# Ledger of designs, part 348: VH-VL binders against q9umr5

Target 1, 268 residues: q9umr5
Amino acid sequence: SYKPVIVVHGLFDSSYSFRHLLEYINETHPGTVVTVLDLFDGRESLRPLWEQVQGFREAVVPIMAKAPQGVHLICYSQGGLVCRALLSVMDDHNVDSFISLSSPQMGQYGDTDYLKWLFPTSMRSNLYRICYSPWGQEFSICNYWHDPHHDDLYLNASSFLALINGERDHPNATVWRKNFLRVGHLVLIGGPDDGVITPWQSSFFGFYDANETVLEMEEQLVYLRDSFGLKTLLARGAIVRCPMAGISHTAWHSNRTLYETCIEPWLS
Short names: E, the ipSAE of ESMFold2; O, the ipSAE of OpenDDE; V2, 0.75 times the mean of E and O plus 0.25 times the DockQ between their complexes.

## First folded at step 14 (VH-VL)

Design pl20 (framework fv_nofazinlimab; at its last look DockQ between E and O 0.76; V2 from the best seeds 0.84)
Fold by OpenDDE, look of step 14:
Structure pl20 (fold): chain C 268 residues (1-268), chain A 122 residues (1-122), chain B 112 residues (1-112)
Amino acid sequence: as target 1 above (268 residues)
Amino acid sequence: QVQLVQSGAEVKKPGSSVKVSCKASGGTFSEYAISWVRQAPGQGLEYLGYIIPIFGTANYNEKFKGRVTITADKSTSTAYMELSSLRSEDTAVYYCARGSYSPHGYEPFDYWGQGTMVTVSS
Amino acid sequence: DVVMTQSPLSLPVTLGQPASISCRSSQSLVYSDGHTYLYWFQQRPGQSPRRLIYKVSNRDSGVPDRFSGSGSGTDFTLKISRVEAEDVGVYYCMQGTKWPFTFGQGTKLEIK
């Protein structure tokens, strides 16, 4: 039998968005128990990410308990960060494959057309002012806002991303790393035509330097320092990178080719 | 200079709803948090919640158990606070306030509205 | 929720004399960025509140230098070096470190 699959949605999203993914899984892996978690939907997805992590944790714990052979996680967009944090705080998770589906794993600093209403160019340069404050950090998008021009503020004020990345020292860093390393495989999915994740390489732990030059995962301090286990995972062959062009952000979970190429192989 | 102008006084029956507006002028609107605070007669200040207009949603004080709804219209630079299921205890002056950015970061409550008296009585 | 406790609640002062208001928080107000989001507000009779101090000790523009804020962690103080007639009103401290943000009870400053 196939291991259960747990699906976590993204920003301004809901479980309904994954109806196609559910269909694909049922067709190709009949009998798979798929649970699309219906938590923090719509505007509620703007709740602080740690609050979301707690909510999702409560939902996944009983599922994991009933699946001693392990489960698979498919986490879309913002959900990918929620899942990474979830795996960091859970010392007893049994996740075989963690599939990060177009997630801003290294943060967001975007001004794309899709997010223009939220991140216009004029706002992008100034969003650090509100995001790196107690007021801003009550919103999920600020929890992973990563301003490359204000790295000091990011490191000190980010209440979520900087912590799960181990970029800021905290008493749980070692334990979180240990917990995260329990994952069997980390499958990173994303692409250049996403239009939302900015830069799109963030889905692969790439990100801007101070000159807004995109650096790859292996050039990031979190990798070099192995602050949360990326270097270790890569070394043991546990990281899978699956880039795909021609897919917009809202189509990652509904594209059949993407599913067959990047998701299905890991739903054993 | 920034000014916040609130709607006029309201008299409401218990169980009804009230919606107070706060129009901002003299500056940008979307980038700053607009906070709502109330003050019962002769009492202190109570934080209801706040909205950052660009995010499209507000953060609420759970004390109000979902009775408060804060919205913002970027096109008119107006924030709204709606309180439902009104009770006599909701009788208060309701204030909107906007913050600003200092060299030290975001600082709320630089500018205040004139307040809106909401009276809930049978 | 973080409880903010002010003392005294009533403060009669003679004109020209100094005044001091204490504000204590139930937990540390130091945020992750190292800043302390403690604010002081003045509310004159019949008026909206006015921010006097932000982040413990920074005076807002237009606030006389006779007002000063100090403190750290959980203990904060607002001082008025020489009270003037226009200083009559209620003073509030507020913490902006942990949601929900909360106010002190207020201190009513009156002239003797």
Scores: ipSAE 0.906, ipTM 0.958, lowest interface PAE 0.6, mean pLDDT 95
Fold by ESMFold2, look of step 14:
Structure pl20 (fold): chain C 268 residues (1-268), chain A 122 residues (1-122), chain B 112 residues (1-112)
Amino acid sequence: as target 1 above (268 residues)
Amino acid sequence: QVQLVQSGAEVKKPGSSVKVSCKASGGTFSEYAISWVRQAPGQGLEYLGYIIPIFGTANYNEKFKGRVTITADKSTSTAYMELSSLRSEDTAVYYCARGSYSPHGYEPFDYWGQGTMVTVSS
Amino acid sequence: DVVMTQSPLSLPVTLGQPASISCRSSQSLVYSDGHTYLYWFQQRPGQSPRRLIYKVSNRDSGVPDRFSGSGSGTDFTLKISRVEAEDVGVYYCMQGTKWPFTFGQGTKLEIK
């Protein structure tokens, strides 16, 4: 029948946010076991991303063990980074579809709605000063902060994103790439009206150059060097790009048309 | 000039809690780590945790997690440390400290409060 | 946790003579950015601690040039080239490479 679905939420978020998504899955795929992981809610979503990865790993192991034919992941916003790290660190994951729902996969750089909520004034040009230090790296937003004007600091100080992107040498790079490549499909979802993910093309592995011009996935060094498997996945026909305009950041998991177009086809 | 002024000395009974304040003046507050360190009489320094007020949450030393709460009020430039379930071994001077930026990046503990003596006695 | 071990714990020194304080860490303090997050603090009697040296060897503003820091990896040294009466107090090293950030036990410098 249908593979179980595991849902991972984003920054300042909780499992309740996915009630509409659960309704859509129940309607189109009746009998599907859906688990929305209720970990690192609210302010706990600012804990180090490696701590979150460890906690979510412990939660998904029994679900995957009970489903030897495989599972699907739906991972929203910051949660998409947690899920990508899970796919790298889990030697025995059995994920078929990894659905990345408006996630900052190449990082975040910008004064956005949720950053303005944290900071009443614009702070994007200064945040690198604390983020690229051991003190800042103990907080999740700094783990994927990607200042294109201080790329040398990012590459050397990032404790998370630069590692899972294979942008800095580390002893696990080969194993993480092998594990990530066991995924059946990578479904990338996002759009220009998101209002939070900056640049929105980060959801498709695009990102700014030093002039804040967006380079697409195929123009990124991580793609060209195939550092964690993007080029291999694309050549295998395993990457699905599903952009949709007109959807704000908080609406991705509650839009029926988005679900039917971008999510539903991958939940079998 | 940046100055950190802490609340006054406190005497507490075992099992109660204490909340120490740390008010910053003469500079910016929200974009630095505001750290809490304690020193038992005649002993060394122990790092409790820190908050970066712009993120609105703290990072705690596991030894104290569950008993310590660190918060900040950006509007008053004041950080707070609350320690619950007090024991006699929590008798110490509690310091707050703020970092700074050097040409080499972020540096901890540039400015220190005067310290707050907390005595736990039954 | 990274353990920071200072020696000696008590250091009596004759005025005008040099002093040397050792600090060892249980693991390398070199962070991925190439920096070594090793700090030295002075606590004079009855006062709050004061930062002397940041990132191994960088002297803070207003710290006399008789203070110097050195070392790499796991072994670090604070030196005072000519001890003065005002140098009496307790000296601490601290690592800021791996949370929780930790202090050495302290070295009490006193004039004999």
Scores: ipSAE 0.830, ipTM 0.931, lowest interface PAE 0.8, mean pLDDT 92
ESMFold2 (binder alone), look of step 14: mean pLDDT 92; pTM 0.938

Design pl3 (framework fv_nofazinlimab; at its last look DockQ between E and O 0.88; V2 from the best seeds 0.86)
Fold by OpenDDE, look of step 14:
Structure pl3 (fold): chain C 268 residues (1-268), chain A 122 residues (1-122), chain B 112 residues (1-112)
Amino acid sequence: as target 1 above (268 residues)
Amino acid sequence: QVQLVQSGAEVKKPGSSVKVSCKASGGTFSDYAISWVRQAPGQGLEYLGYIIPIFGTANYNEKFKGRVTITADKSTSTAYMELSSLRSEDTAVYYCARGSYSPTGYEPFDYWGQGTMVTVSS
Amino acid sequence: DVVMTQSPLSLPVTLGQPASISCRSSQSLVYSDGHTYLYWFQQRPGQSPRRLIYKVSNRDSGVPDRFSGSGSGTDFTLKISRVEAEDVGVYYCMQGTKWPFTFGQGTKLEIK
């Protein structure tokens, strides 16, 4: 039988968005128990990410307990960060494949048309002013806002991303790394035509330097220092990168070709 | 300079709802957070919640158990605070406030509205 | 929730004399960025609150230099070097480090 699949949605999203994905899984892997977690939907997805991590943890623990053979995680957009944090804090998770579906794994610093509806009168260059404060950090968006021009503020004020990345020292860094490394495979999915994740390479742990030049995963300090296990995972062949062009952000979970190419191979 | 002008005094029955407005002028509305604080007669200050207009959502003090709704209209630079299921204990002056940026970062409560008296009585 | 405790709650002062208000938090107010988000507000009779101090010791523009804030961790103090008649009112401390942000009970400053 196939291992259970747990799906975590993204920002301003809900379980309904994954109806196509469920169909694809059912067709190609009949009998698979798929659970799309209906937590923190819509505006509630703006709740602090640690709060979300706790909520999702409570939901996945009983699922994992009933699946001693292991489970697969499919985590979309913001959900990918939630899942990564989840795997970091859980010392007994049994995740075989962690599929990060167009997630801002290295953070967000975007000012795309998609984000303009959120920030119609503000530029991305100004968001650091409020995001890196106690007021801003109560919102999920600020929890993974990564301003390359204010790296010091990011490192010091980010209450989520900087911590799960091990970019700021904290007492749980070693344990979180150990926990995360329990994952069988890390499948990173994203693409240049996403239009939301900025830069799109963030889905592959790439990100801007101080000049807004995109550097790849292997050039990031978190990799070089192996702060949360990326270098170790890569070394043991546990990281899979699946880039795909021609897919907009809201289509990653509903594109059949993408599913067959990047998701299905890891559902066993 | 920034000015916050709130709506007028309200008299409400228990169980009803009240919606107070806070119009901001003299600055960029979307760049800041608007906080709502209330003060019962002769009592101290209580933080209700705040909204970051560019996010379009608010953070609430859970003490109010979902009775408070804070919204913002960016087109009119107006924030709103709605309190439902009113009780006599909700009788208070309600304040809106906006912060500003200092050299050390974002600092709220630099500007305050004049307050709106809400009286809940049968 | 973080409890903010002010003392005294009533502060009668002679004109020209100094005043001191204490504010204690139930836990450290140091945020992850190393800053301490402790604020002091003044509310004169019949007026809206006014921010005097932000982040422990920074005085707002227009606030007389006779006002000063100090402290660290869980213990904070607002001092008025020489009280004037216009200083009559209630003073509040507030923490902005951990949500929900909370105020002290207030200290009523009166002239003897």
Scores: ipSAE 0.888, ipTM 0.950, lowest interface PAE 0.6, mean pLDDT 95
Fold by ESMFold2, look of step 14:
Structure pl3 (fold): chain C 268 residues (1-268), chain A 122 residues (1-122), chain B 112 residues (1-112)
Amino acid sequence: as target 1 above (268 residues)
Amino acid sequence: QVQLVQSGAEVKKPGSSVKVSCKASGGTFSDYAISWVRQAPGQGLEYLGYIIPIFGTANYNEKFKGRVTITADKSTSTAYMELSSLRSEDTAVYYCARGSYSPTGYEPFDYWGQGTMVTVSS
Amino acid sequence: DVVMTQSPLSLPVTLGQPASISCRSSQSLVYSDGHTYLYWFQQRPGQSPRRLIYKVSNRDSGVPDRFSGSGSGTDFTLKISRVEAEDVGVYYCMQGTKWPFTFGQGTKLEIK
């Protein structure tokens, strides 16, 4: 029998978006218990990410308890940040595969088609001004906004991303790293035609330097310092990178070729 | 130069709702916190919540969550506060306010509306 | 919630004399960025509140220099060096470090 699968959705999203993914899993892994968590839907996905982490934690505890052999996580977009925080804060998680489906793991800095829906004018260069304040940090977008031109503000004002990345010192860093490193595999999925995640390489822990040149995961300070375990995981052979072109942000969980190539092999 | 102009006074019966508008002029709107604060007669200030219009959703004081709805229309630079299931203790002046940016970052409550008296009586 | 406590709640002052208003918070107002989000507002009779001081000690433009703010951590003070007739009203402190952001009870400044 297959390990249960827990699905965590993204920004302005809901459990309904995963109906095709559920069909694919049912076809290839019959009998798998799949739970799509129906929390923080729609506008509620803008709630602070720590509030979302707490709510999702409460939902996953009984699922993990009923599956002592382990579970898998499939976490889409903003949901991948929720899941990574879960892996850090849960002393007792039993996650084998963490499948990060086009998630802004190193942050977001973009005037994207999705953000143009939110921002009728280009606001990426000015959003740091409110995001790096207590008022802005009460919204999930600001929790992972990463302005490469104001790195000092990001490092000191981020209430979420700078902490789970180990970019700012905090008393839980050692425990969070230890917990995260208990994951069996980290499966990173994304691609250049996503159209929302900016830079799209954020899904692979890549991000802009101050000149907006993308530095890949192995060039990032968080990797080099191994601040939350990326270097250790890569050295174990536990990081799987599965980039795929031609997929827009809303289509990652409804593309069969992507599922078969990047997701299916990890649902043991 | 920035001005916040609120809708006029309202007299309401218990159990009804009220929607107060706050129109911004003379400046930008979308990337600031637009806050709602009330003051009962002879009492202090009470923070209801705020919206950052570019996100299209509000952050509410838990005391009022479930009864208050804060929205914004970016195209008209207008914020709204709706309070439902009105009680006599909701009688107050309701203020909107916008922040500003200083050399040290974002600062709340630089510009205030004129206030809207809401009276709840039978 | 962070509780903001002002003292005194009523402050009669002789015209031309100094006034001092205390504001204490139930927890530190220092945010992770090193800033202290403590604000002072003045509400004259029949008017909307007006911001006087942002982030502890920064006077807003158009605020007379007889107003000053000071303090750190949990203990803050607004001072008026020489009270004038126009200063009558209610003064509020507010914290903006931890949501929900909260006001003190107010201090009613009265001229004898």
Scores: ipSAE 0.826, ipTM 0.919, lowest interface PAE 0.9, mean pLDDT 92
ESMFold2 (binder alone), look of step 14: mean pLDDT 93; pTM 0.944

Design pl4 (framework fv_nofazinlimab; at its last look DockQ between E and O 0.86; V2 from the best seeds 0.86)
Fold by OpenDDE, look of step 14:
Structure pl4 (fold): chain C 268 residues (1-268), chain A 122 residues (1-122), chain B 112 residues (1-112)
Amino acid sequence: as target 1 above (268 residues)
Amino acid sequence: QVQLVQSGAEVKKPGSSVKVSCKASGGTFSDYAISWVRQAPGQGLEYLGYIIPIFGTANYNEKFKGRVTITADKSTSTAYMELSSLRSEDTAVYYCARGSYSPHGYEPFDYWGQGTMVTVSS
Amino acid sequence: DVVMTQSPLSLPVTLGQPASISCRSSQSLVYSDGNTYLYWFQQRPGQSPRRLIYKVSNRDSGVPDRFSGSGSGTDFTLKISRVEAEDVGVYYCMQGTKWPFTFGQGTKLEIK
């Protein structure tokens, strides 16, 4: 039988968004038990990410317990960060494949058309002022806001991304790394036509330098220092990168070709 | 300069709801957090919650157990605070406040509204 | 929640004399960025609160230099070097480090 699949949604999203994905899984892997977690939907997705991590943890623990052979995680957009953190804090998870579906794994820093509705009067260059404060860090968006021009503020004020990345020293860094490394495969999915994740390479742990030049994963300090296990995972062949063009952000979970190419192979 | 003008005094029955408005002028509305604080007669200050208009949602003090709803209309630069299931203990002056950017970062509460008296009585 | 405790709660002062208000937090107010988000507010009779000090020791624009804030960790102080008649009112400390943000009880400053 197929291993259970757990799905975690993204920002301003809900379980309903994954109806096509469920259909695809059912068709190609009949009998698979798929659980789309209906937590922190809509505006509730703006709750602090650590709060979300705790909520999702409570939901996945019983699922994992009933699946000793292991489970697969499909985590979309903001959900990918939630899942990464989840795997970092759980010392007994049994995740075989962690599928990060167009997630800002290295953070977000962009003013795309998609984000303009969220930030209609603000430029990305000013968001650091409120995001890197106690007021801002109560919102999930600020938890993974990564301003390359204010790296010092990011490193010190980010209450989520900087910590799970091991970019700021903390007492759990070693344990979190160990826990995360329990994953069988890390499947990174994203693409240049996403239109939301900025830069889109963030889905592959790429990100801007101080000049807003995009550097790849292997050039990032978190990789070079193996702060949370990326270098180790890559070395043992556990990282899969699946870029795809022509897919907008809201279509990653509904595109059949993407599913067959990047998701299905890892739902064994 | 920035000014915050709140709606007028309200008299409400227990169990009803009140919605107070706070209109901001003289600055950029969306970039700042609007905080709501109340003060019962002769008492201290209590933080209800705050909204960051660009995010479209608020953060609430859980003490109010979901009775408080804070919203913002960016088109009118107006923030709102609605309190439901009113009780006599909710009788207070309700303040809105906005912060500003400083060389040290974001600092809230630079500007305050004039306050709105809400009286809950049977 | 972080409890903010002010002392004294009542502060009668003679004009021209100094005043000092203490504020203690139940836990450290140092945020991860190294800043301490401690604020002082003044509320004159019949008026809205007014921020005097932000982040422990920074005076807002228009605040006389006779007001000063100090402290660290869990202990903070607001000082008025020479109390004037216009200083009559209630003073509040507030922490903005951990949600929910909380105020002290207030200190009522009166002229003897």
Scores: ipSAE 0.895, ipTM 0.957, lowest interface PAE 0.6, mean pLDDT 94
Fold by ESMFold2, look of step 14:
Structure pl4 (fold): chain C 268 residues (1-268), chain A 122 residues (1-122), chain B 112 residues (1-112)
Amino acid sequence: as target 1 above (268 residues)
Amino acid sequence: QVQLVQSGAEVKKPGSSVKVSCKASGGTFSDYAISWVRQAPGQGLEYLGYIIPIFGTANYNEKFKGRVTITADKSTSTAYMELSSLRSEDTAVYYCARGSYSPHGYEPFDYWGQGTMVTVSS
Amino acid sequence: DVVMTQSPLSLPVTLGQPASISCRSSQSLVYSDGNTYLYWFQQRPGQSPRRLIYKVSNRDSGVPDRFSGSGSGTDFTLKISRVEAEDVGVYYCMQGTKWPFTFGQGTKLEIK
């Protein structure tokens, strides 16, 4: 039998977006219990990420309790940050595969065509001014906004991303790292044609330096210091990187080739 | 330069709802917090919530038990506050206010509307 | 919620004399970025509030220099070095560090 799969959606998203993914899982892994969590849909996805983590935690506890052999997480876009925080705060999680589907794991710094619906004028160079304030931090996009030209403001004002990345010291850093390291596999999925995640390498824990040059995961301070366990996981062979070109942000969960290549092997 | 003009006074019955508008002119609108506060007669200020119009959603004070809805229309530079299930204790002047940016970052409540008196009476 | 306590609640003052209004918060207003989100507002009779001071001690443009703000942590003060007739009204402090952001009860300044 197959481990249950829990799906966590992203910004302005809903459970319907995953209908093709559900079909693929049913075809290749018949009998798998798949739950797409119906929380913080649409505009509610702008609620503070810690509020979302709390709500999703309450929803996953009974699912994990009924599956003592473990579960898998498939977490899309903003949902991948929620899931990573869940893995850090839950000392009793039983997640085998954490599948991060085009998630801004090192943050977001872009006003692409997709995000211009949210930001109808180019605002990426100015958004730090409200995001790095108590007023802005009450909204999820600001919780992972990462302006490489104002990194000191990010490090000090972020109420979410700088903490779960271990970029700012906090009392829970050691226990969060221990909890995250209980995951069986970390599967990182994304690609250069995503069009929304900026830089797209954020899905692989890469990010801009101050010159907007992308530094890869192994060049990031959080990796080098192993602040939340990335270096340890890589040394265990537990990190899978599955980049795929030609996929736009809204198509990751409806592309069969992506599913077969990057997701299917990890749904044991 | 920046002006906030609110809709006119309203008299409402208990159990009904009221929707107050706040139109901004003479400045930008979308990347500021547009806040709503109220002041009962002879009382202090109470924060209801705020919207940052570029995000299209609001943050609410839980005290109002989901009775408050705050929205914005970027094309008309107008914010709205709707309060439902009105009670006599909701009688107050309702203000909108917009923040500004200083050299020290974002600052709230720089520009205020003129206030809208809402009277809840049977 | 962070409780903001003002004193005095009523402040009669002789024209030309100084006035001092205290504001105390139930917890530190220093945010992780090192800023202290403490604000002062003036509400003249029959008018909307007006911001006087932002982030503890920064006077807004157009605010007379007889107004000054000070304090740190949990204890803050608004001072008027010499009260003028136009200063009559209610003064509020507000914290913007922790949602929900909250106001003090107000201090009514009157000319004796």
Scores: ipSAE 0.826, ipTM 0.921, lowest interface PAE 0.9, mean pLDDT 92
ESMFold2 (binder alone), look of step 14: mean pLDDT 92; pTM 0.939

